# VHH binders against tRNA pseudouridine synthase Pus10 (pus10): the designs that were tried, part 47

Target 1, 373 residues: tRNA pseudouridine synthase Pus10 (pus10), of Korarchaeum cryptofilum (b1l7a7)
Amino acid sequence: MGKPVDDLLNSLMNLLDSETPSGGGCHLCDGLLSRELGKMLRKALSELEGVELSSVKSGVSLPAILIEREDRIRANHNPPKMRSLKVTLTRLLDVAISSLTGLKVSQEPDAILIFDFERGDVKLELAPVFIFGRYRKLQRGISQSRRKCPECGGRGCEACGWKGKIPQGSVEGIVGEVMREFFSAEDYVLHGAGREDVDARMLGEGRPFVMELLSPKRRSADLREVESEINRRAAGLIEVKNLEFSRREKIRILKERSPNVKKLYRALVEVEGGVEEGELELLKGLEGAVIRQRTPKRVLWRRADITRLKRVYEVNFRRIDDKKFELFVLCDGGLYVKELISGDDGRTSPSVTEILGKKSFCSELDVLEVMVE
Below, E stands for the ipSAE of ESMFold2; O stands for the ipSAE of OpenDDE; V2 stands for 0.75 times the mean of E and O plus 0.25 times the DockQ between their complexes.

## First folded at step 21 (VHH; framework vhh_8cml_1)

Design k01 (from j03 with S27F L101T; at its last look DockQ between E and O 0.06; V2 from the best seeds 0.00; counts 0 for: pae E 7.7 > 2, placed apart)
Fold by OpenDDE, look of step 21:
Structure k01 (fold): chain B 373 residues (1-373), chain A 122 residues (1-122)
Amino acid sequence: as target 1 above (373 residues)
Amino acid sequence: EVQLVESGGGLVQPGGSLRLSCAASGFTFSKNAMGWFRQAPGQEREFVAWISKSWGETYYSDSAKGRFTISRDNAKNTVYLQMNSLKPEDTGVYFCAKTWTYGSWPEYFDSWGQGTQVTVSS
């Protein structure tokens, strides 16, 4: 490795000197660059080993003293061709790295090599990989997101493998652990188009999501295989489909559209005192209704206490027995359907409880469809 | 033009089985949920079954539940209704329809076939 890097280093130093007419890079840095650059380049190359990349970008951190010196020179001499040392060095490093590795230099790189000249070290930061798909939650009791480790509360400990989260029992964990393996990622984050309760199934065509894979050493995989492996390991708890490579932008789109997306719910409703067939017809009054819904009591610990207006578009029902009926609701995203049923002590109105004049509660909830295009 | 063509109907004895098919054309089949309806003589058309776009999520009427199975083959642009343990009360014209919604909401179905006759008689 020595000779090629050394040759390149000499070339870089010559170029640096030529682009710094007010005293040269060597004079400005007092030999720092000449002393450290070779080592740093070698370190950079070592950091890239075993990492799948198509593009790279250099970042440069300079000691404050060099910046001050540069500023003084500029202030005192105002040389016409004096470019920023940082900019010049960054450019030169980009060229060098590209030359040595064959990687393309991009403004949106797969990785950034941060050359810290203060510490004399190089750090590699890998851009995340994003995968879009849909998931179904077929069983109740599975959270969308990983839960915090009960032992450390999220700080990271031996019990959680120093991640601060428990993957088991969550869609994020079930999907993410597999993806993490395929992409040799450090960690992952699931971004869903909305959320469902732990006790709710997610059925239909599934909930759209983007998995963000953090610091992946691999950036390509057969997503069909990934999908198959996820579904296999999930063992009927959840399913994923239509996995595709995506971008960060998709997360924004999913989140922004979520409140405006219609959702179809199935709820099993129990009614205190029972419910007659004819009484259910009263629920048609919910069709087209605007629901005034204050933040449910049960989620106040994690949501702002505000009142939201949500629309119910369609209501269907099926009486099961004297005390139970199924309720189907097509409504705006973000409507808390459990509270639509219970009324949440008047925080949600109108409600099933209010309409029937009987206390009603949701014993089962399913998301049947998320109307996302 | 959207076309739905049902087939597979016929005469069957009580306890027998039939498999209905619906060939779809004129739209992207995989992007639409599909359903089956039936209409007995002198009765209103009623919901029988629904299947989602690609997951195979299904929903059945109470009368169909446990006896009928709706399925689809997106590669063939076809939806099926396997009917087992047929009863005389299952007699009627069976219609294929496309929709986007779950459940028995007829207002969400926007296209219908001409239907196929199913007769269950001893």
Scores: ipSAE 0.021, ipTM 0.385, lowest interface PAE 5.4, mean pLDDT 87
Fold by ESMFold2, look of step 21:
Formats: C-alpha cells, structure tokens, sequence
Structure k01 (fold): chain B 373 residues (1-373), chain A 122 residues (1-122)
C-alpha cells in the first residue's frame, strides 16, 4: 500500500497548504506533519487489519508547540472563523482513511483512529457492541457479576489470564465468554435490570440485561446461534433468550425502570415448632399490607441503614409437611423476602414470624418473575 | 370438575383485533389467578398474560406487552384477552388456564382449556 499512500499523502499535503490561514506546507509544523503523516497512515491501515467495521472517525492529538504556534497566528492576524489545524487535519484524515479503506465516516463510528502526532503513533478504539437479552438462573450458587479470582484476589495472575476475575459461577462470565468468542471481544460487562441473591434462582421469563462487549473485532453474528451456544454450554445452569442487538441507551432505560418493577417470589419456609394449615390462614393478613423494613442486618455492609416501605399485594401458601410450607408473594421490588419471613429481629414488620408467633426462616428463594411493565 | 372454555378466536387481517373469552366453572373463580398461553404449530406453548386473583395485577410477555390486555369479571366467572394490532406471528391456538398461584411457566397452571384458534392471515 506504499505507493497509493504516498500519492494520497502528496494530495493531502497540497490540500492542507490551501486550507490553513498561515499558508505554506510544513512551516507551521516545522516539517512534523509531512514526516509523521505517511508513517501514521500506514500504521492506521495496519491497525485496521482483521477488524470488521462499517464506519470510522479520526481523532487528532497535537503537540503543545503546534497549538502555541497556531494561537500566536490567531492573535497576530485575528482572522474571522479561522479553522484550526486540528479540525483541518481531522477532516483530511477522515477523507484519507475512507479513500484507502472504503469505510464510511460517521459521527457514531464503529471505531475511532486516534492520531497522536506528539508520539507519532496511532491507536484504534473500537466501539462496544451491546446485546440485550433475558437470563434465567436454574440453579443456586450463581452470582450475576463475575467474582474476583481466588488465586490473586483481583490483582491478575496466570490462573485468571491476568484479568483478576473468573468467568465460572456467574451469569456475566458464563454468558459473556460465549459472546466474547463470537464477537472476538477483549472483555464484557453485564448490565442487569436488578439482581437476585447468589443463593436464589431467577426463573420465569428471565431478568432483562444488556451485555456490553468491549473492543470487539467482529460486530455481526447470528444471535440465534449465539443464544443456542450459550444455552448449550450453560445447560442446567443458565438460560438466555430474546437476544437482540441494542445500544447504550437501553442500559439507561433498564436502570430507570428497574426500581418500579413488581416481583413474584416462591419461598420455602421452615417453621420452628411446626405449622398447621389453620395457622397458615393468618398469612392472608399480609395481602395489601405495607411492610416497614429496616435495612436487613445481612446487607448493612453495602446498604444504607434506612427504613423502606414496601407493599405485599397477594400471597398464596401451601403446607408441605409438619415443619415447612411454600409461600408465594407478589410484592414491590426491593422488598427483602428473606426478612419478610424471619422478621429480622423486629426490623421487618409485619413478618411471617410475627404473624405465626413462631420463628420462621426462608431456606430456598426463587424469583418467579421480574414484572417489567 | 374444572371446565375452561375459550371462545372468540378466528381469522383476522394483520393490524386487526380479536377479543378472546374464557368461561370458567367447577372451582372458586375469584380465588384463582388466570392466564393465557398460545401455541404455534411446531412450537412449545408460550406465556401470553396472567391476571391475579384479587388485586387485578397483570403481567404480559414481551410480545404481548402494549398490544394485549387481560381482564376478568368475577361475577361472570370469565377471563378475557383483548388482542390489538395483531401480527402473523400471533397465529396459534390460545389456551386459558387457571392456577392457585402465579407465574409465567406452564407448570404453575393446574387446569387448561381446549384452546381457540387465532389466525392472522399474512
């Protein structure tokens, strides 16, 4: 690509001379632009090899000496609407890259080529790919976010590929690793519409999420195939569905709507001293109740100690045996159901423990539905 | 004996509307949540909507949200599904179901109707 780049360079330098208010080729830059431009254009082409893109945009960083020289010219001549060297170079580089590669120039590009004239280097920054979907957790013990690597505690080591995190045991890691492969991405971040405890299942139609794929070298894939491969590898642990290409805006929307969703829960409740069917009828008193819930003791390490008011809309229950029953609760999001059951030593009222007059504990919790309206 | 009888299905043009009804008997209607599911040829039965027993809380699948409305009339022991802006993808057999509990999974529903065919022509 040497001769086409050289020919284009000559044309661009002539055009640059005609567009600067001070005139002259490299007089402003003391020869820097001529020496570095050709080198940097070849570097840019090298950075684009093996990367799937539809569009690009150039970025320019200039050494302070050139900025100072331009400022002196403005001060001495006071020209109306003088176009900066940075803007002129950016425009010329956009034209050059588009001409050499066939890529379209866009203000929302798949990639930005940053031309650092101080270092004489070019860096490629790839826009993320966003994938919306829904996930279910079919087993307990799976976190939403990746966990720190146990070998290095987050520092990075051979065991974790120097990322400080492991993909095993999380929705983010299990789903993200498959997506990373399909899109040849460097890394990933899962943005969920809320979260559930590690020891809870997430069932129903699944929890909405957006996966942000970082520095992806591929931007297209058959999402049906991606979904199928995720579900194959995660069989019995996690399921995903409704994968679709998305945008960063979807993350904001999920965060804004998440606090307003209602939840359906199933809890397996164990009752000290046993429970009879007639006693369970007292639990109808929770229907329509406003629960005064002080921040549960078990989450104080990460949550402000405040009292929240949350409504329980409907309950159903079914006795399983002499010590256990199932509780089904339709309630506001943000209600801690484990403490609705235990009472959290009076920090949650009313509670199942309070109503039954017997210590009760949630031994299994399922989120049956995240009711995004 | 629990009976759930759907009606109101038929052939409709894209963009059209249908109102499904489900007449219920053989159980205490007001103490049960009700739902609608559908099944296209060659596909699994999928959740469409449910409505709670007492507070009138509703929940919809992503495909139904904004287009379909579930409602109930406890005096008539009937649950309805108003279906607007119908698409060919909505074609299938629509089933009414009851449960003592809630959820969007078919296994949470303990009784089912025979179904009514909805066909969106093209």
Amino acid sequence: as target 1 above (373 residues)
Amino acid sequence: EVQLVESGGGLVQPGGSLRLSCAASGFTFSKNAMGWFRQAPGQEREFVAWISKSWGETYYSDSAKGRFTISRDNAKNTVYLQMNSLKPEDTGVYFCAKTWTYGSWPEYFDSWGQGTQVTVSS
Scores: ipSAE 0.022, ipTM 0.571, lowest interface PAE 7.7, mean pLDDT 85
ESMFold2 (binder alone), look of step 21: mean pLDDT 85; pTM 0.862

Design k02 (from j06 with S27F Y57E; at its last look DockQ between E and O 0.07; V2 from the best seeds 0.00; counts 0 for: pae O 8.1 > 2, unsure alone 64.9 < 65, placed apart)
Fold by OpenDDE, look of step 21:
Structure k02 (fold): chain B 373 residues (1-373), chain A 122 residues (1-122)
Amino acid sequence: as target 1 above (373 residues)
Amino acid sequence: EVQLVESGGGLVQPGGSLRLSCAASGFTFSENAMGWFRQAPGQEREFVAWISKSWGETYYSDSAKGRFTISRDNAKNTVYLQMNSLKPEDTGVYFCAKTWTYGSWSEYFDSWGQGTQVTVSS
């Protein structure tokens, strides 16, 4: 253990006085720092207990009156070498904390210790941990994201454990609850490379995602174990693979690239009046086609009503019976495949319905591949 | 150069089992879906099974479903076809194939092996 807190405090105060010309830090703060710094340092150390960190940074919040005083001094006396009290204090605290804890000071820290001198309190803010992976949704009826609690509508209540969300029945919940436990996190957010409908499976190599773990007390784990545990608990509903530690930047990359990535879909299509084998050949007309697609009616509640251009690259089909066939579509991300099939009352064109001249609808949809590098 | 070399074929009685192997080289095996096809005498080559890159997602023809299992070992650059409950109708040359696109069918396969003979006869 480094120098006792009291010794360090004395040293810090001396340094502060030396770096604050024209009355020193004690004069400027009317003894506030001297009175509170020790308590605050002890609090800071207490906050760090039981938290896994490699780096830390101090933040300082000063009472407005001190800032005003400092400004007045600067305005009236303009003393040479007068540095900002906040900056000086931050630096000193960084050194102190590092000395006491052995933690590295970083500009991108695992945690920030916020020293609030107005309230005389210290708050620890932990940086999130990011984990990248791929998930498969093997069963229908599972949402990507957690649902809002039906009891409180997201406000938090006893029924949802005050989180405002229900983890069950969602990829985010299934994966996140396990990760939360491993990392002793307060909460989590799943960032997926795109979205699938609740009734759609996510198959193939899986959908890339980043899980953001909020306020984790642990920052290391064997991700193989995490993966195994997730898959075990998921009991065949979903599965994850290739978990790796990541960064926030990965979220940006996933989101930015998502609209431009190709996706392969499998759709079960039912055709009113039936469909013959020869008629399916007409669907080859979709191959290479640019689809003009106005926002589907079903999602107008959450998306702008705009027309998008999306490309279909490949189309394959397999007739199942007189009324059904499987459709395989390789297309741009963001293309609404259900509406590609139905036509959405003319909002999507060309469409399967339009091409066949028969009402067609998607009874099942699967995402087979998300082609993200 | 892409090479696919099938093995494991042979003569088997109805109800018997065979395990076919396909050794792949000349490409990044783990980045490609793999498949098996077969061709009976006087018939066209037909799809038997398909497997994804790494998850093991599989598709089977109706005739193969429930009896055949496709699998792969990326570390060995090998794809397998376990064939159980073989029938005389399963007789033919079995071909290993690589695909570029996940979910693609025979028209999207870009490389084929020379094939291995499977004969189911009493």
Scores: ipSAE 0.017, ipTM 0.309, lowest interface PAE 8.1, mean pLDDT 87
Fold by ESMFold2, look of step 21:
Structure k02 (fold): chain B 373 residues (1-373), chain A 122 residues (1-122)
Amino acid sequence: as target 1 above (373 residues)
Amino acid sequence: EVQLVESGGGLVQPGGSLRLSCAASGFTFSENAMGWFRQAPGQEREFVAWISKSWGETYYSDSAKGRFTISRDNAKNTVYLQMNSLKPEDTGVYFCAKTWTYGSWSEYFDSWGQGTQVTVSS
């Protein structure tokens, strides 16, 4: 790249001289640009090695002294249409990089090359890759997000690779590690359309999510292969499907619409004193009911203590034995179903406990559907 | 005895529309949620849509969302699937199903029709 870079550099320096406000590029910068530009272009090319890109954009950071000099020239001469050195240099660098690499220049690029003329350095910033999909959680005890490293409590240590988080035991970690490998990314963040309790399963057609892959050196992969590998490594624990490339706006849409989603739950309910089939018919009284639910005691450490109104639309049930039944509930998102069952000592009303007149509690909870529409 | 009889399938060009019907008998229709599934040759049966028993709440697979509409008429004991903007990928046998409960997970559906063929020519 030495000879082609040198040829291009000569052309760029000539163009820079013709476009500067003082009539010569080197006079404004005391020759800084000519001394550093070739070195930095070669470093930029080095930074791009091994990175899959279709597009690029340049960024420029100039020393304060050059900014000050330019401001003084503008103030003293007040030229009507003076183009800034930063803008001119950025445009020239975009052309240079595109010519040397064949990459297209884009305002939404796969990567930004930051040319820091004060430090004499170039850094590469890679745009994230976003992958939409749906996940099922087939076993209890799996969190959605990665857990803090138990050794360091989130500060970072050797056991966690200084990330402060561990991949084991979470949808984010299990799915994200596979995706990280396929895309040669540094890290990942899972954005879900809501979340379920760690001890609940997530079933049905799965919960929508977007995986944000950070600093990915690869941007294309066969998503069917990615899906197959995730499902192979996570067999029996997690399944994913409908993987497709996405964009950042999808995250906003998922998060903004998640509280408005309806959900279908299955709960295994245990009843103190036992339950008869005829008693269960009283639970039809929950259909169409508005539940007054004060923040459950078990989540007060992380949620504001307020009262929420949530609707139950439909209820079905099936007796399992003399002490247990299955409850199926179609309800507003954000209703805490465990407390719909227990009553939370009167903090949730109406409740299964209240209607049956018998202490009841949820021993197993499944999310059967997340109805994002 | 529970009977679910699908009709309305056929051959259609891409971009076309079909309306499937499922006539139900042998059970209390208004106490059951209803769904549509489809199956291409050599593939697993795939969820398409369901409708709740009373509030008209509906849920669609990603492939059906925005193009298909499930509805029900309790007076006629019939569930419908209006399919618009049909694609070759929609080709398959479409099954009507009932459940005493809810959801898109096929094991919660306890009765199935024989199916009606939908073919979308490429």
Scores: ipSAE 0.342, ipTM 0.752, lowest interface PAE 4.1, mean pLDDT 86
ESMFold2 (binder alone), look of step 21: mean pLDDT 80; pTM 0.808

Design k03 (from k01 with K31E S54K; at its last fold request DockQ between E and O 0.85; V2 from the best seeds 0.00; counts 0 for: pae E 2.9 > 2)
Fold by OpenDDE, fold request of step 22:
Structure k03 (fold): chain B 373 residues (1-373), chain A 122 residues (1-122)
Amino acid sequence: as target 1 above (373 residues)
Amino acid sequence: EVQLVESGGGLVQPGGSLRLSCAASGFTFSENAMGWFRQAPGQEREFVAWISKKWGETYYSDSAKGRFTISRDNAKNTVYLQMNSLKPEDTGVYFCAKTWTYGSWPEYFDSWGQGTQVTVSS
């Protein structure tokens, strides 16, 4: 049972007074701390109710006038052993909160209690929870990220629950809504190791991702249950595997490595005028080829118009019928495979279209592997 | 006839190492990617690693990463799996497989060996 707040308050005030250069009361604060500290501590405790935490840290915001006063004193008198009021107060609050709640004080806390002495209030900021995993997109037509709300265009409205986004029809939404429930989070953000097109499946071992859960009131869950629930609700649209607790740094790692990650694709290719078995052998010319690829026309609205060099390492192909063949491509990340096939009116070279001398296009695309190290 | 024959399995202590071999015949080895799978008792067959046909590109399961190395010798028509830092959970039958398309799932492989038993136990 935590010490009564009043007793603790008195102790804190005494301690504060003892640590101030003037030896008697906090003259620097003109009684502000004495007046507000009790109220603020109670508020802090109330903010912590119903929130799962293992650690906490206090943050202190002081009125500008106090800071100025302190600076003036320091500048003019530079008294020995003068400690920053902010630092001292933060330390005292940490001790107080820890004593009252049993929470550990940490530099990487689950939450920060911001004591704003200017406003006379306390704000609780919860650190996010990060979950790493892999997702497979088993059906086409599923976006990686949530789409903008069509009603508000992303501003947030009643129709979207003030999120500005629609969870349905996206990997982020399917996974995030379940996780949000388990962790009692306010919102979520999916961070993927790259992205696939809406019409492409993500197969193989799946795409690595980190789900960031914002302002979670719960920080623990059985991730096996979470995984099972996600997969159940997804009803065959997507699936997740290998969920584990992670950290923010994992996001950085995933994003930094993503452009350099090799990928394996499966494409269904249609050829105008048809394709013979012997013609497909020409595609072996793509093996080891460096592809010059100007930004595809279809993405110019959101990407800079530049030419990229990407390597195709290996290709495999199988004729399906007179007009179709299946193509497997092992290549550098960032290569636009659809344009590798079509040539994009000469913007991508070499291309399947160029090699075959026949207009070819990708009717189906699947990401089979994201080769993350 | 395509034949894949695994060898090198055995009993090893935790932290130990094994090197598996798979001798291939009946097809153009250099034109095919090769892979390793494993199956623990009562479990489904799971992906371990594959290696590409020409460039020697490799891909590993998360459990294999950092501990296992897949390699091949086209002159010997053999694919290898060097397994280091073995754990009890690595116990199972290891299968060599052939694929023309690559992939981490069994359906992408068209030929399989009989497997070799790997047991990691103290």
Scores: ipSAE 0.639, ipTM 0.870, lowest interface PAE 0.9, mean pLDDT 90
Fold by ESMFold2, fold request of step 22:
Structure k03 (fold): chain B 373 residues (1-373), chain A 122 residues (1-122)
Amino acid sequence: as target 1 above (373 residues)
Amino acid sequence: EVQLVESGGGLVQPGGSLRLSCAASGFTFSENAMGWFRQAPGQEREFVAWISKKWGETYYSDSAKGRFTISRDNAKNTVYLQMNSLKPEDTGVYFCAKTWTYGSWPEYFDSWGQGTQVTVSS
């Protein structure tokens, strides 16, 4: 490795000299480039060891004094057309890295090598890998996002790997840890098309998501094998399906469409004082209704306190026993169904409580479908 | 007696089209959501599409989106599946189903047709 770098260094210095208006790169930089290029190229190759890439791009940071010196030369000599040293060096480093490694140079690369000539250091920044899929939550008590680390309260500590979050008990953590292993990534972020309450199940075809894998050392894997391993480790808690490689644009699409997504819910409703079969027919009044829902009390800590208008399209119901019935609701996304049932002390109207004239509450909630087109 | 009778299946080359029909009887058609499922040999029944009872809201599986269209004609008590740009992976028996509830999970569907075979091969 040292000899191919040395040979290339001579070529780089010759090319740099031919593009510099002063007739020599060393005069401009006081020998910095001849002292440091070989060292930094070797550091770059070291940073690439064990990393799967198809493409790369170089970045250059120069000491301020050198930039100021170049600016003075440009001002005093006013050459017909002078490329900046930074631009020239970046182009030469791209060629050098490509020659030494076989990687393609790209403006949207798998990795950026940052050559910091001020500090004499090279850093590798890996582009994330994005994986689209759908998840189901088969059990209650599973959050979508990772929980804060209990030892540090989210600040980051040795126990959580300085991430401030733990993987247990969440879709993000359970799915993300398996994906992190397959892609040798440092971390992950789940981007969901909306989310469901921790105590709700997520069923049907599943909620769309994109997993963003951060600093992945591998970029390819058999996604069928990844899916199988997730489902094996999640054993009755979570299922994923339809995994496919994706792009950051998909995250934007999911987030922009989530507020307009229709949803299907099943709720187990308990009625104070009991409910008769004939009383349930009153619930047909919800079909087509526009629900005025002020932000539920339980989510005021994270949502602005405003009134939102949401439509219930269709309902079905089935009495279970004297005190309970099942309610099936096809409605706009963003409607809080627990409060559609309880009324939230008048903050949601109409509500099941209001229509039945009896206090009602949701004891179980299932999301049967997130209807993303 | 609830009856669901599918028709319109057959052999089609890749890229071709078929229109499936499902004639329904023995229940109040307008009070039920309708769906199409399919089953390839050795696999479980797979959701394809459903349509809601009154508002005509539709939903499609990932494999069906952009290629298939579900519709219903309440005057004829019939639900349709227009299938375009057919692929070999679409091969299977297509079942019409009804539900008093909703969703893509087969256990929520309470009545099923006998199915119609769709074969996409070159």
Scores: ipSAE 0.466, ipTM 0.806, lowest interface PAE 2.9, mean pLDDT 87
ESMFold2, look of step 21: ipSAE 0.455; ipTM 0.807
ESMFold2 (binder alone), look of step 21: mean pLDDT 84; pTM 0.853
OpenDDE, look of step 21: ipSAE 0.597; ipTM 0.858
ESMFold2, fold request of step 22: ipSAE 0.423, 0.445; ipTM 0.783, 0.797
ESMFold2 (binder alone), fold request of step 22: mean pLDDT 84, 84, 84; pTM 0.853, 0.852, 0.852
OpenDDE, fold request of step 22: ipSAE 0.625, 0.617; ipTM 0.865, 0.863

